# Miniprotein binders against q56419: the designs that were tried, part 2

Target 1, 326 residues: q56419
Amino acid sequence: MEGRTLEEVQEEVFKRHGVLVPKKELEDLAKALEEAGLLLTEKVEARLKEEEEKLKRERPMRLAGLSYPEGEREARAFLEAFRASYPGEGEEARVLLMPHLEPSRVPEVYGAALAALEKTPPPERIYLVGVAHRPLKEKAAALPVPFQTPFGPALPDLPALQALDALLPFELFNTPLAFREEHSLELPLFFLKGRFPEARVLPLLVARRSPELGEALKVVLRDFPGLLVLAVDLSHVGPRFGDTPLTRTLAEEARRRDLGFLERLAEGEPEAALAFLGANPTRIDGVEVVASLLPLLRERKGKVLAHRLDLEAPTLSAVGAGTLVL

## First folded at step 1 (miniprotein)

Design a8
Fold by ESMFold2-Fast, scan of step 3:
Structure a8 (fold): chain B 326 residues (1-326), chain A 87 residues (1-87)
Amino acid sequence: as target 1 above (326 residues)
Amino acid sequence: DEAEKRLKEFREKLEQVIREMREALETGDIEKAKQLVEQAQTILAEILKTAIEQNNPEYAQQAIDLQNRLTDVILEVMKKEIEERLK
């Protein structure tokens, strides 16, 4: 749609269908729609408003039967298989960084997150911060409705969300449609709900660096303590992301970049982590999330439990994924 | 209505090209399927232009539906091309 980048559309199509749509095709289609003025026609606007109204009641599963099983029993077995893929013990987390990449591609990384959740006392609420893959009207957004999962609905923490909204210089509930198809929340939520079925959630998306979000969250967490989860992927390299085809050298550079970033976060030095990445932060999915949450990450020491650079053979591209506890 | 007649003609032409694309995919002629993509996009552009000129919500809806349908077929062509490259 209007406001979406071609790179985002191409990435979404690849994730959903496992195919790389040539940029020319997407550009030609976008140009035709723009010239026709049909991106925001009366009919399209009516449909978007209808979908928006549905999202005021609940957020349905979109990836059930695709990325995880729809049935509760099968979902439980699936989750336990992921835990079993990680041979280590977890560490207690007050802040957890975990991926939102397709779980079947990095099972041991999600397994490490599950191990950390096993060592963590059940929180009353989870602050789940993902990355917006669609434009937001503001720098960040939330959706204050139940999110459906195979383990039952993850209920919103309405008092905490309202407290957060009150502290922000923008309306927090500003782009419901951005949540309709958002894997950076849905995939981590599957694992979090499976481990903490009673926890309420604050589903948050970050599109651009928002220091005011981090400051507000620090205040809200004092009154409404809970587990902070950063659902972010790491390096994005290869033609799918505007780079040359992956080589061993580029892969090692990406791995070094990911680990250097995570290790600096583990030392409680998030500014140093951001500086380490240098001038091209678009290569790491979580940069804007980390930059927004600086007040919550400073002086918190922890441990990197797992890291994987997952090669996507069809495109000779790779995405980094890691689990960090603070 | 002249515009409705033109839209019907372009729609029938696009439907024919889509059928030819699917036939090419069934026979494994990926190169022909890719060539037909360009043809289909040209026809779709005419449909979109005509829908705009008429400023009719019904025509806009038809154009969007055709756009979505063509995108599905293009994705199948790209999927087949990737499969061939990976062999």
Scores: ipSAE 0.000, ipTM 0.107, lowest interface PAE 18.8, mean pLDDT 81
ESMFold2 (binder alone), alone request of step 1: mean pLDDT 81; pTM 0.736

Design a8v
Amino acid sequence: DEAEKRLKEFREKLEQVIREMREALETGDIEKAKQLVEQAQTILAEILKTAIEQGDPEYAQQAIDLQNRLTDVILEVMKKEIE
ESMFold2 (binder alone), alone request of step 1: mean pLDDT 80; pTM 0.717

Design b1
Amino acid sequence: DPKEEARRLAEELVRLAKEAIEKGDPELLKKAIELANKALEIAKKTGDPETIVYVLQALIEIAKLAAELGNKEIAEQAIKTAEEIVEELRKQ
ESMFold2 (binder alone), alone request of step 1: mean pLDDT 71; pTM 0.609

Design b10
Fold by ESMFold2-Fast, scan of step 3:
Structure b10 (fold): chain B 326 residues (1-326), chain A 109 residues (1-109)
Amino acid sequence: as target 1 above (326 residues)
Amino acid sequence: NLEEKIKELAQKFDELFKKAAEAYKNGDYETAEKYFKEAAEVAKQLLELAKQAGNEELIKLAEIAIKMAEYGIEASKALKEGDFEKARELWRKIDELRRQFEEIVRKMT
């Protein structure tokens, strides 16, 4: 054992045997190590330091074999199946809003994103903006290393990342460990890399609204043009998220909030979209991303291609997902 | 009143099932089994209220919720005995029921 974390070991077993091994089995193994005079806490801490150092060189796949296939051939067939799940035609995107929810739960929404990418000329680079699900030292962060995918590594656009870093009032490359387990980047990137294998990537996470990020990105996009991707999920409703259990009425309300938000963005009115949510509170994690990127979204009109509200069974909770092209 | 009762029990089911899943993930199968059992009983109460309301979709969702919780009980027992193969089989059944649950909600809303 090379000091893998308990979560990594659990993930490996699931991938190989199709069963989730509870942390207690791993803890029982940890106790056996402790009885042999080995300290698991020190081993786990040493592993986290190793992971942080590794993240300075590359970002490995974490969801391969779980959310998408590990092998390139199987991954390609997976993309084709998702595209086929959406019966419509796409439209060219200069800005794409897509989900980062588990793909198997909303295949037609990812299919709509693939349809849009199919109509979009290959960009030289992709500005992939996701949501931080772990704390960041600053309002936003980036990781300037290759991200592994079944289609090969997605290479960072180092000149564009350095230009962005230079314009920000904070250190852009500030929290590498936040990228170790970040599905809001990994899941959209799987689809983006499959469609645009030659594009370089700027993997960006937003934790809190950063108007300075939007202003800096507007400048960088002028010198380094590319596709802007907002990887955000929509309404989070039900007890899992602090609300009452999902009912038909609550689900209809969540759909109205999601669609009202997306349609206002499609009209090129991102401030109106945010104001709409402020009057109609929802747990849309994309709010901080949209609020940060206002300069890039104003006056840009487009179309909502797909929307779904998906149940998180058995918790009687739901998460909204949508695809918007601008 | 009936609708308020249904919401109250649904909330309780979610809380219990979440606690059961967390205990299960942490290898505390004794606690997981206890919470899955409590969740199953709440789901059975939901089924009776759904029948009183005459809501076919809610009846079907409650029936699926009961089965998922019951499979969770059996999976917890299996892992207490180190029977990973049985737990895997029960997990597959839970996942199939989850897909049915999601499909019904999509049709309802």
Scores: ipSAE 0.000, ipTM 0.195, lowest interface PAE 15.2, mean pLDDT 82
ESMFold2 (binder alone), alone request of step 1: mean pLDDT 85; pTM 0.841

Design b10v
Fold by ESMFold2-Fast, scan of step 3:
Structure b10v (fold): chain B 326 residues (1-326), chain A 102 residues (1-102)
Amino acid sequence: as target 1 above (326 residues)
Amino acid sequence: EKIKELAQKFDELFKKAAEAYKNGDYETAEKYFKEAAEVAKQLLELAKQAGNEELIKLAEIAIKMAEYGIEASKALKEGDFEKARELWRKIDELRRQFEEIV
């Protein structure tokens, strides 16, 4: 309607439908649309502000009843079923890389992570680093509130979060709304809280490479020791992600890229792992996370416990997932 | 083969519905979301027959997305913008789950 006269609109309606709409009705409709637009903007902003205020108190479950059971008993059985899906033994982890895609798609990979947690002494705190799927005001962010789970709330480690904030050149608690719907934290946290119910958490999101985050975390981890968890997915291939349909060759290349990346991380060579992915866009979810945490990954050797390339037949696409212990 | 055919049909119908919705054509959007929901239900039956848990999960998400699209289109036809926004938020969340389960 902007840039058009009401007479022009009236003429078009007449030509299209053979009916003459009175100009006053068009004026009333145009006014109502403009007024509704302004009211909607105000209501949306008020509602976002309200949601942001709620996030200052707690982060509620979003995927309960969808990706994992709501009830504690059912959630416990669900978690144990994932452990049972992995036939191997775990290894003690100081750093754990695990996926954040839908758990039912790669149960054996989550099972491998659970096996590693089984062999790991209960940490006082978990540094849970996920991938931002919504824009952040800064390169990274954290939300210093309890995160609800079927096993009770995962409590924030406020002293460690404040120590981290003090060392960063930006405000750490900068984008609360980015945490409202964030599966890269919620899904791994379900498994971590189920295994370590007493551990406090530092829920961290990375949007862009932040070497300063890795340097600050190295200092904080010395004073506040804990388990570092990188919640990242691997290759994204196929038409769903802008590629050609998945072929055996593309699937084998994706598997090779994933394993080559993980194996170089396991050798304590994270720069070599990033270089291995090459100059082309990688669509590996966790590249920015690994690039940010280089100081924590160098010279730390470990083992790849599991890897799967999960196929989506309808779209001829796939996502890689793995479990790495360092 | 039939599962692939229905999955392609669902994607085509859902994209047509979403485009009509974005263009303010809520009548057309509702029609295509309804057709997408029916295709997704057929996908679910075949996925169950095939015993493929991943395809069952995808079909269930597809059904929910289309059903929320129907309700959002109806809400906008009635001028209930707040309800439509909440329903589309649920569609976006399911779309993220759909993206991630691959």
Scores: ipSAE 0.000, ipTM 0.137, lowest interface PAE 17.9, mean pLDDT 81
ESMFold2 (binder alone), alone request of step 1: mean pLDDT 81; pTM 0.778

Design b11
Fold by ESMFold2-Fast, scan of step 3:
Structure b11 (fold): chain B 326 residues (1-326), chain A 105 residues (1-105)
Amino acid sequence: as target 1 above (326 residues)
Amino acid sequence: DERREEVRRILEELHRTAEEAIRRGEPERALEAIKRAIELALETGDFEMLERALHLAVEVARRLGDPELMIEILLFAAEVYRRLGHPEEARRMLEEAERLARELG
């Protein structure tokens, strides 16, 4: 597709059809393909601008009917089933680390998060920090609009978001389109809104470590107290993630790194947690979030409630997920 | 195989979700369900479900009368067939996408 030459096209046609296409016909075809690509690009850009304008008013559900039920009653039953999948008691959380992996793959891990939320007093607001899966113009971003859920819209905490924006050396509301298809916010939000329907939210994405975000959040949390949620997945191993096929040794290494990371966070030692991972060879995606939020995680002790390395057998790959209360 | 049965159920659920999204006038959500179904079918090596998902994608785009969505779906299908080692099918998808794109200009 990209980078194809006329000579490559000619060779491909000859190989498939046993004919040599004259160069003028190939030039005409290449020009037609280029013009079609330009037309497609213009329409894509126009559609993206339209989507960006829509995101100024609200963030619609993208995964309803796919990762969770669309209807409120069905969504409630789904949430209660996930809670039932975890046999343990929760712990009160001031900081909650939970996954954003497809919920059906790790129901007991989400169940542990729900158990913690049951023991947690209802917060006035939730600082929901996810991982950007699309480029941001800055190291971090937020979208100050209602996020739709089956339990009604999760309303933005506009005063707290504005206070945060004022303390940052960059514009916080910098990349609305990054929020269009962001499961690291949408999936945790489904569970959080189900348990705390009155809480307002600060939907935040981290693309690269931003120590200034953590420093600013520490200040904002004093004036606008709330629940801090780190929506992160752990190890990503196997061919799907540019690695070798999953072996017992690789799976054991991923579990060791996941648990060592979480246990050090539970001791209130986030720098030690990052140092333990070194070069992050199993690709724990929570590293950038933890590195950004250091001031909020230091000296805060807690407990690992659940951990699972979920096998994706068809791709010989696995993703780690965990629930940590601080 | 227990896992294969589970995946088939998820694929069937994704097909139903796409049809429901179309009834609700939510074409982008239908497209996302279909793309997920195609990726999952490819990842599991379920060629029958892959063909069914690709057929559903074309039907959804046709029902919407949106040539831009049709082009997007055909380009995705071409990449899937290329990865499966079916270059003839991939070429057909690309030729159809080119034809539709020309009609747009």
Scores: ipSAE 0.000, ipTM 0.222, lowest interface PAE 16.8, mean pLDDT 81
ESMFold2 (binder alone), alone request of step 1: mean pLDDT 74; pTM 0.620

Design b12
Fold by ESMFold2-Fast, scan of step 3:
Structure b12 (fold): chain B 326 residues (1-326), chain A 101 residues (1-101)
Amino acid sequence: as target 1 above (326 residues)
Amino acid sequence: MTPEELVKKAIEILKQAAETGDPELAKEAFKILSEAVKQDPSPEVKKLVAEAAIDIGMRFNDPELIKLAVEMAIELYKETGDEEFLKIAEKGRKVLEELEK
């Protein structure tokens, strides 16, 4: 470098590589973000109202062609393949706990649920209780419309839903949009409709602990008997769920928590099952469902048919799944 | 493009998103801002973009936008050591868990 000082060289490098965004541009960016958020919210509100209106007529399939086959023939073969993945015989169920995560990740667990359904007399109605993955206006909600499946529409049990609504201290049909994209109902319903094509359904979502839902359901089930299905996943561990990366120890602890929870439910002791989870009950997404349905689970003995902790290698995370018959 | 040029491009796209109500344009703008953040060490831009992405992703029920915000916040925490970015990432993860489980 001819005659240039080190300081001049450093200034030239800084000018080429180290430019801060001016304050005016930051202010313009903040304003643009505020304006985009406001106007997008207005457009989204209009779109959501339109989608909510459509949900008053029916709930379309969202996961057909992704999590299960779209065509009836292919769907039937898919269901039979899942049953074949479980080598055991089922047990008759009055209450069935089954998963709602992607079926291909835990085929034996869904197969165990199908085995239980094979041993269960066809119910007139199914009380399908899932977990809300989107906010609800109340602690729980239902959507009283046909849910489309490859086996035909699963029809709502309107008299039973209305009886339930009448007993609750809140409007049961309070958040239709929460059902637009809800795999905790859609995935179990695929299997339930495949096995019990004539059964009507009460599609229920629990967002937060609702003892009043359990008390009301106990009354409704007396007058409108049916199969109670808890569509819940078990432990959620790893970075995808706000935890540290999965280790052998963390995976073993998750399996222990899952099995201890399920075995206590199988003994008809749901309060003991909840207590067993200790300080981290939210690590199992079914805890709010079980806590809401205590009156229906007490003193009902049964059997754990299957359990698996499914590993997500890319995220070093895992989700537990199980099948329990009561 | 320089960081200033990326910010200006993102502003233009955000204005189009606001005019059309197209959330995909808003998502495109946030990807461009993410690129500007990688080139510009400004903490002000970084925090604003990450927080806005979580807020808009939550409003639109768009878990992919929230994932982008969480990834950006984690990278910024690794670069700066500023625990405010860790808090932003934790907020985004909790929102994402609620939306996607």
Scores: ipSAE 0.049, ipTM 0.575, lowest interface PAE 5.4, mean pLDDT 81
Fold by OpenDDE base, second read of step 5:
Structure b12 (fold): chain B 326 residues (1-326), chain A 101 residues (1-101)
Amino acid sequence: as target 1 above (326 residues)
Amino acid sequence: MTPEELVKKAIEILKQAAETGDPELAKEAFKILSEAVKQDPSPEVKKLVAEAAIDIGMRFNDPELIKLAVEMAIELYKETGDEEFLKIAEKGRKVLEELEK
C-alpha cells in the first residue's frame, strides 16, 4: 500500500469489517513496538557483548538439565542408559560420525557411538567438527576455550589449534558468539568427555564447505594425532523444513538418502557420497562438514552402526541420525 | 476482550518487555496482538507486528516468535495480495531454516 495514511487504512478497515481501532491506539502500538524493538536491540547488544567477553574464558553449558543431566553422577547414569539402548558391539574408530540431535530422540544412535568409543583407545585429542547453525564470519571457526560439561571442562588443545590456524588462509578464531548456543558441539561433547575425560578438544564449526580446512587438518593430524568426530545430523524433512507433512514416500526418500550417504562414506568414497545427494533435497545437515573433510575421509573403510529417522509428531517432521565408524 | 482492549494490553506488555528485555513478554504481546488482528485485521498493524516479531525473534533466537510472524505474514499476503508480506514471510522462513538446522 504505497502512500496510504493510517487514517486511510482505518477507514478501509472500518468499511470492510465495521471495526475501527482508534488512531491513537494504533499510534501508541506503533510507538510501543518501536520502543520495544529499540530497547530490546540495545539490551541484546549489551548482553551479546557481555557473553562474548565471557566466551574468551569458557563456554558454559546451555543444555544441562534439559538435554542431559547437570550432575556428574546422573550424567554417568545417562551415558550408561544410552549405551544400553544399543544392543550391538562397536568398532574402533579413527573417524566417528555421530548425531547432534536431541539425545532422547535417537538414543540407540548415541548408544552406537558410545559402543564405538568403548573399542577406541583413549585419544590424546578429539577434533570435534560440528555444524554452524548460525552465520560465521569465515567458512569455519574454532573456539579456543574450555567447554563446560558435567564431567568437568573439556580443555582446548591450543598447540594443535594454533597449528591449524597457521595453515588456514583465514582467521580460525572467528565468531565466538556462534559457539554460545551451538548444540552441534555441546551434545556430542557430553558423550565424548564422559568417555575420554583426559582428551583435549578442538571444537570446530563449519558453516560452508572449506577444502582448506580438510587439507590443513590432514597436515595437523600428522603432528597432533587424534580422533576425528563429525557431529552431523542427516535428512531434515517435513513442515519444519518447508515440506509437506511426513508421508511414507517422503520417509523412504529420507532414509534412502541417509543410508546411501552413510554407505558411500563407509566405503571410503566421500565424493561419491556428496554426488549421490545432488541438490540435497532432503537437507542432509552434514554435507558442508563432509565436503570440508574429504582428504580425511578418502579411502577409509568403515561401518554404519546405526541409523534412525525420528518423527517429531507435533510438527509431522522428521530428522535422520546415524553413527558411522571409519 | 475487544480488539481495542487487546491492543492496550499488548502495548502494556511490550513496555514491560522493553523494560525487562524479556523476549517471552514480547512473545506474549505478539500473541495478544495476533488475537486482536483476528478481530480487527489492519494490514499496517499486522505488517508492523510481523516485522517486529521477526526482528525480535532473530535477536533472541526465538523460533516460535518467528513462526508466529511468518504465519501472520502469510495470512496477510493471502488477504491483501501485497508481495511485501510475502517478502516478510520469506525472510522469516530463511531465518528459521538457519536456526532449525
Scores: ipSAE 0.032, ipTM 0.468, lowest interface PAE 3.1, mean pLDDT 85
ESMFold2 (binder alone), alone request of step 1: mean pLDDT 74; pTM 0.635
ESMFold2-Fast, scan of step 4: ipSAE 0.014; ipTM 0.373

Design b12v
Amino acid sequence: MTPEELVKKAIEILKQAAETGDPELAKEAFKILSEAVKQDPSPEVKKLVAEAAIDIGMRFNDPELIKLAVEMAIELYKETGDEEFLKIAEKGRKVLEELEKGDPKAIEEAKKLVKE
ESMFold2 (binder alone), alone request of step 1: mean pLDDT 69; pTM 0.576

Design b13
Fold by ESMFold2-Fast, scan of step 3:
Structure b13 (fold): chain B 326 residues (1-326), chain A 95 residues (1-95)
Amino acid sequence: as target 1 above (326 residues)
Amino acid sequence: SKAEELWKRFMELVERGEYEEAAKVFEELAKLAVEEKDTDTIRFVVSTAVSILKEAGLTEIAIKLLKRIAEIVREAGLEDVAQELERLAEELEKE
């Protein structure tokens, strides 16, 4: 379109739509669209800079009113309803694996996690390890600020985060914007803060396998003991994830894969759990987290409390979720 | 970068009178704002395009755009925003 006259544009519009558009109106439209485009780019950049600056002070709730209630009283009732959805008693956890998908889709699985937390002594701090859904500058990252929840802010454990940062070959606090919209931390944190309101948190994201992170965390946990939480989902199957439509056979295979993975973790054999997934470990989003945390999972035995493969009927797709205590 | 590329393509299609294709490109631009779940930016992008199209007498295209963006917003989990955009489309249909 560059180099065309407005008269040529008017003639083309008339030919295509049978309407003669006045030259002035086309000029005004072009000017308004160019100004709108510049304003949108500037507004987006300004908004991102404002959000990045805001994230240096606190991480606000993003899913309040959507995935969980924003009011404290309603949030506590919601949490207790999830606990009630699981008929079991739970087990004490030193390491807890729990999901991060939409809670309403797998209430019994979150209920099992709550049952485990109920049997667990209140930790001074929680190492909350989620999966990065946005690019990180490094293999892993943390955000050392209060995370807002309906139960009040979850405060960062600054001494433990600083100790971790000192042991890593990269800057730990490297990608603040990755934490702006991160359900793998926000959704588990809602449940963890509701159960352990006094615990400080180390909010950690893993994008790719970081053996250095697992090695550093093993050292930090000796000086700063706490509850380790792996907030990971299991099998991702179906067209939504680039696969064929879900069938009964594929769903049964996904359940078997999830349970085989979890049972090997429960035997204290995380390398065997990764090997069990065979040729397609990328179909479980917890793989990179487990692979990073091997030193913390070896020889630690436990129990699978719950598992569910949740069907997304409209997309013929499914996501696996489980609760494992170690 | 990508936003600049999409705006340029949108402008080229509008200048050519290919309004249906222009609306599709603007839909891609709106998806970038939806990914951030920034409801203010979503409302700004949509309201700006609708205002421009209305001023140009392209009301039918504005209605189609509102309905398409409402679907994208709904799929992203922003049901309240989707309903607002659908309501605006219905009001626009009534002149």
Scores: ipSAE 0.000, ipTM 0.157, lowest interface PAE 18.4, mean pLDDT 80
ESMFold2 (binder alone), alone request of step 1: mean pLDDT 80; pTM 0.742

Design b13v
Amino acid sequence: SKAEELWKRFMELVERGEYEEAAKVFEELAKLAVEEKDTDTIRFVVSTAVSILKEAGLTEIAIKLLKRIAEIVREAGLEDVAQELERLAEELEKEGNPEAAAEILRKAAE
ESMFold2 (binder alone), alone request of step 1: mean pLDDT 72; pTM 0.646

Design b17
Amino acid sequence: SLDELFERLREIAKRGDPEEMARFMAELLKEMFEKGLISPEDAIRLAEEFIKAHPEVSEEAKRIIEEIVRRIKEGASPEEIKKLIEELVKVLQ
ESMFold2 (binder alone), alone request of step 1: mean pLDDT 66; pTM 0.535

Design b18
Amino acid sequence: DPRIEEILRRFEEAVKNNDHEAIIRLMAELAKIAAETGDPEALRVLAEAVKRLIKHLPPGHPLRDEAIKLFLEIAKSQGVSEEEIRKLIEEAE
ESMFold2 (binder alone), alone request of step 1: mean pLDDT 69; pTM 0.575

Design b19
Fold by ESMFold2-Fast, scan of step 3:
Structure b19 (fold): chain B 326 residues (1-326), chain A 102 residues (1-102)
Amino acid sequence: as target 1 above (326 residues)
Amino acid sequence: MSEEIRKLMEEAVRLVQEFIRLVKEKGSPEQIEQVMRELGRVLAELFIKSGVSPEEIERIFRTLAEQMIKELGIDDPEARKLFEEAVRIAIEEAKRYYEEHK
């Protein structure tokens, strides 16, 4: 922690500029800021309690009008445009890895996912596994409510969710608020619901590796077969993510890391994929998801359909994205 | 010199109290933002009198905000984000004002 006291701040100002600000006035200011912060916290807590109560009934759209169109017809055209951005055929998927970053940044990668979904028979249910961007009370969580989309609500598969919950050593429905603004579920769900409007969904978030989740899912999938979707982004490089500015070397390292990871998954060797990332696994968004789902990924061969390192020039940063079918 | 600093500190305290009042009375977002921007200007003037650089302004504000977050026990990510946003508005205005009046 770089926390400093008011006296240290006062000393810093004096040391650098030869002027000592009055201590009592600084203390009065600090106290007023503390009171303001407390009021903001109370207001936020009240709002979050209201939102948590609403989340017991449904999960509303948060990114409609921002990341995808709000209206159904516009949403359909948007989805078709993404499909058109990928100049290849898909392949049938039992397991699909797709990104969750802003779709407009990597349209051809989402297009590849759509191509795979076109070749895939409609599943009765989709196990949608995303990455928690907010703390969870447990290693993983689910929210058993309808998720709104421009194509209508994606309904939860309650029997499968209850079976999963019963097999886990922790309560699955433990952090509803973590789902309030979770793009790792909302963005892939837009595409999945557009392609499979009748499929029910198990919306799952992973915060930390949970081998027990993978073991339980293997059992549940046997009795409740469906499409498994890993909604994960790949390398995160550059100042926006706490790294040094992007260079040609760092970009090539990120591409090599992403492709090496995906290709090992495509060979049905998820442990080898994780080992390949051993130098810095925290820079790939999906590491904890893959580590949790090992029993579901072993011995499943497939194909990398697309990969892209999306460059954000103003910040000299980049995010990797890929589509993999297994 | 000290008298000017004292007056600026008193004005800063007054603006924080106005912020508290507006939050309690459910003032408009525009009023709240305006008070935070005015607070930023007053704090920039205070730091100009002290010779503080724009980089130092951010460092000082961040240090104070972090200390307040710690003392208030604000560990909820959403509450922390909202608090940090309010501080960001004040810092940005302080830097802008400093550049204009240095």
Scores: ipSAE 0.029, ipTM 0.514, lowest interface PAE 5.4, mean pLDDT 81
ESMFold2 (binder alone), alone request of step 1: mean pLDDT 76; pTM 0.714
ESMFold2-Fast, scan of step 4: ipSAE 0.000; ipTM 0.151

Design b1v
Amino acid sequence: DPKEEARRLAEELVRLAKEAIEKGDPELLKKAIELANKALEIAKKTGDPETIVYVLQALIEIAKLAAELGNKEIAEQAIKTAEEIVEELRKQGDPEAIKEAEKLLERAKKL
ESMFold2 (binder alone), alone request of step 1: mean pLDDT 74; pTM 0.694

Design b2
Amino acid sequence: SEELQKRIDEAIQRTKELLEEGNHDEAIELLLETAKWALEQNDPEAVTRVIDLALELAEKTGDTKLFNRIRELVEEYLRRNPS
ESMFold2 (binder alone), alone request of step 1: mean pLDDT 72; pTM 0.623

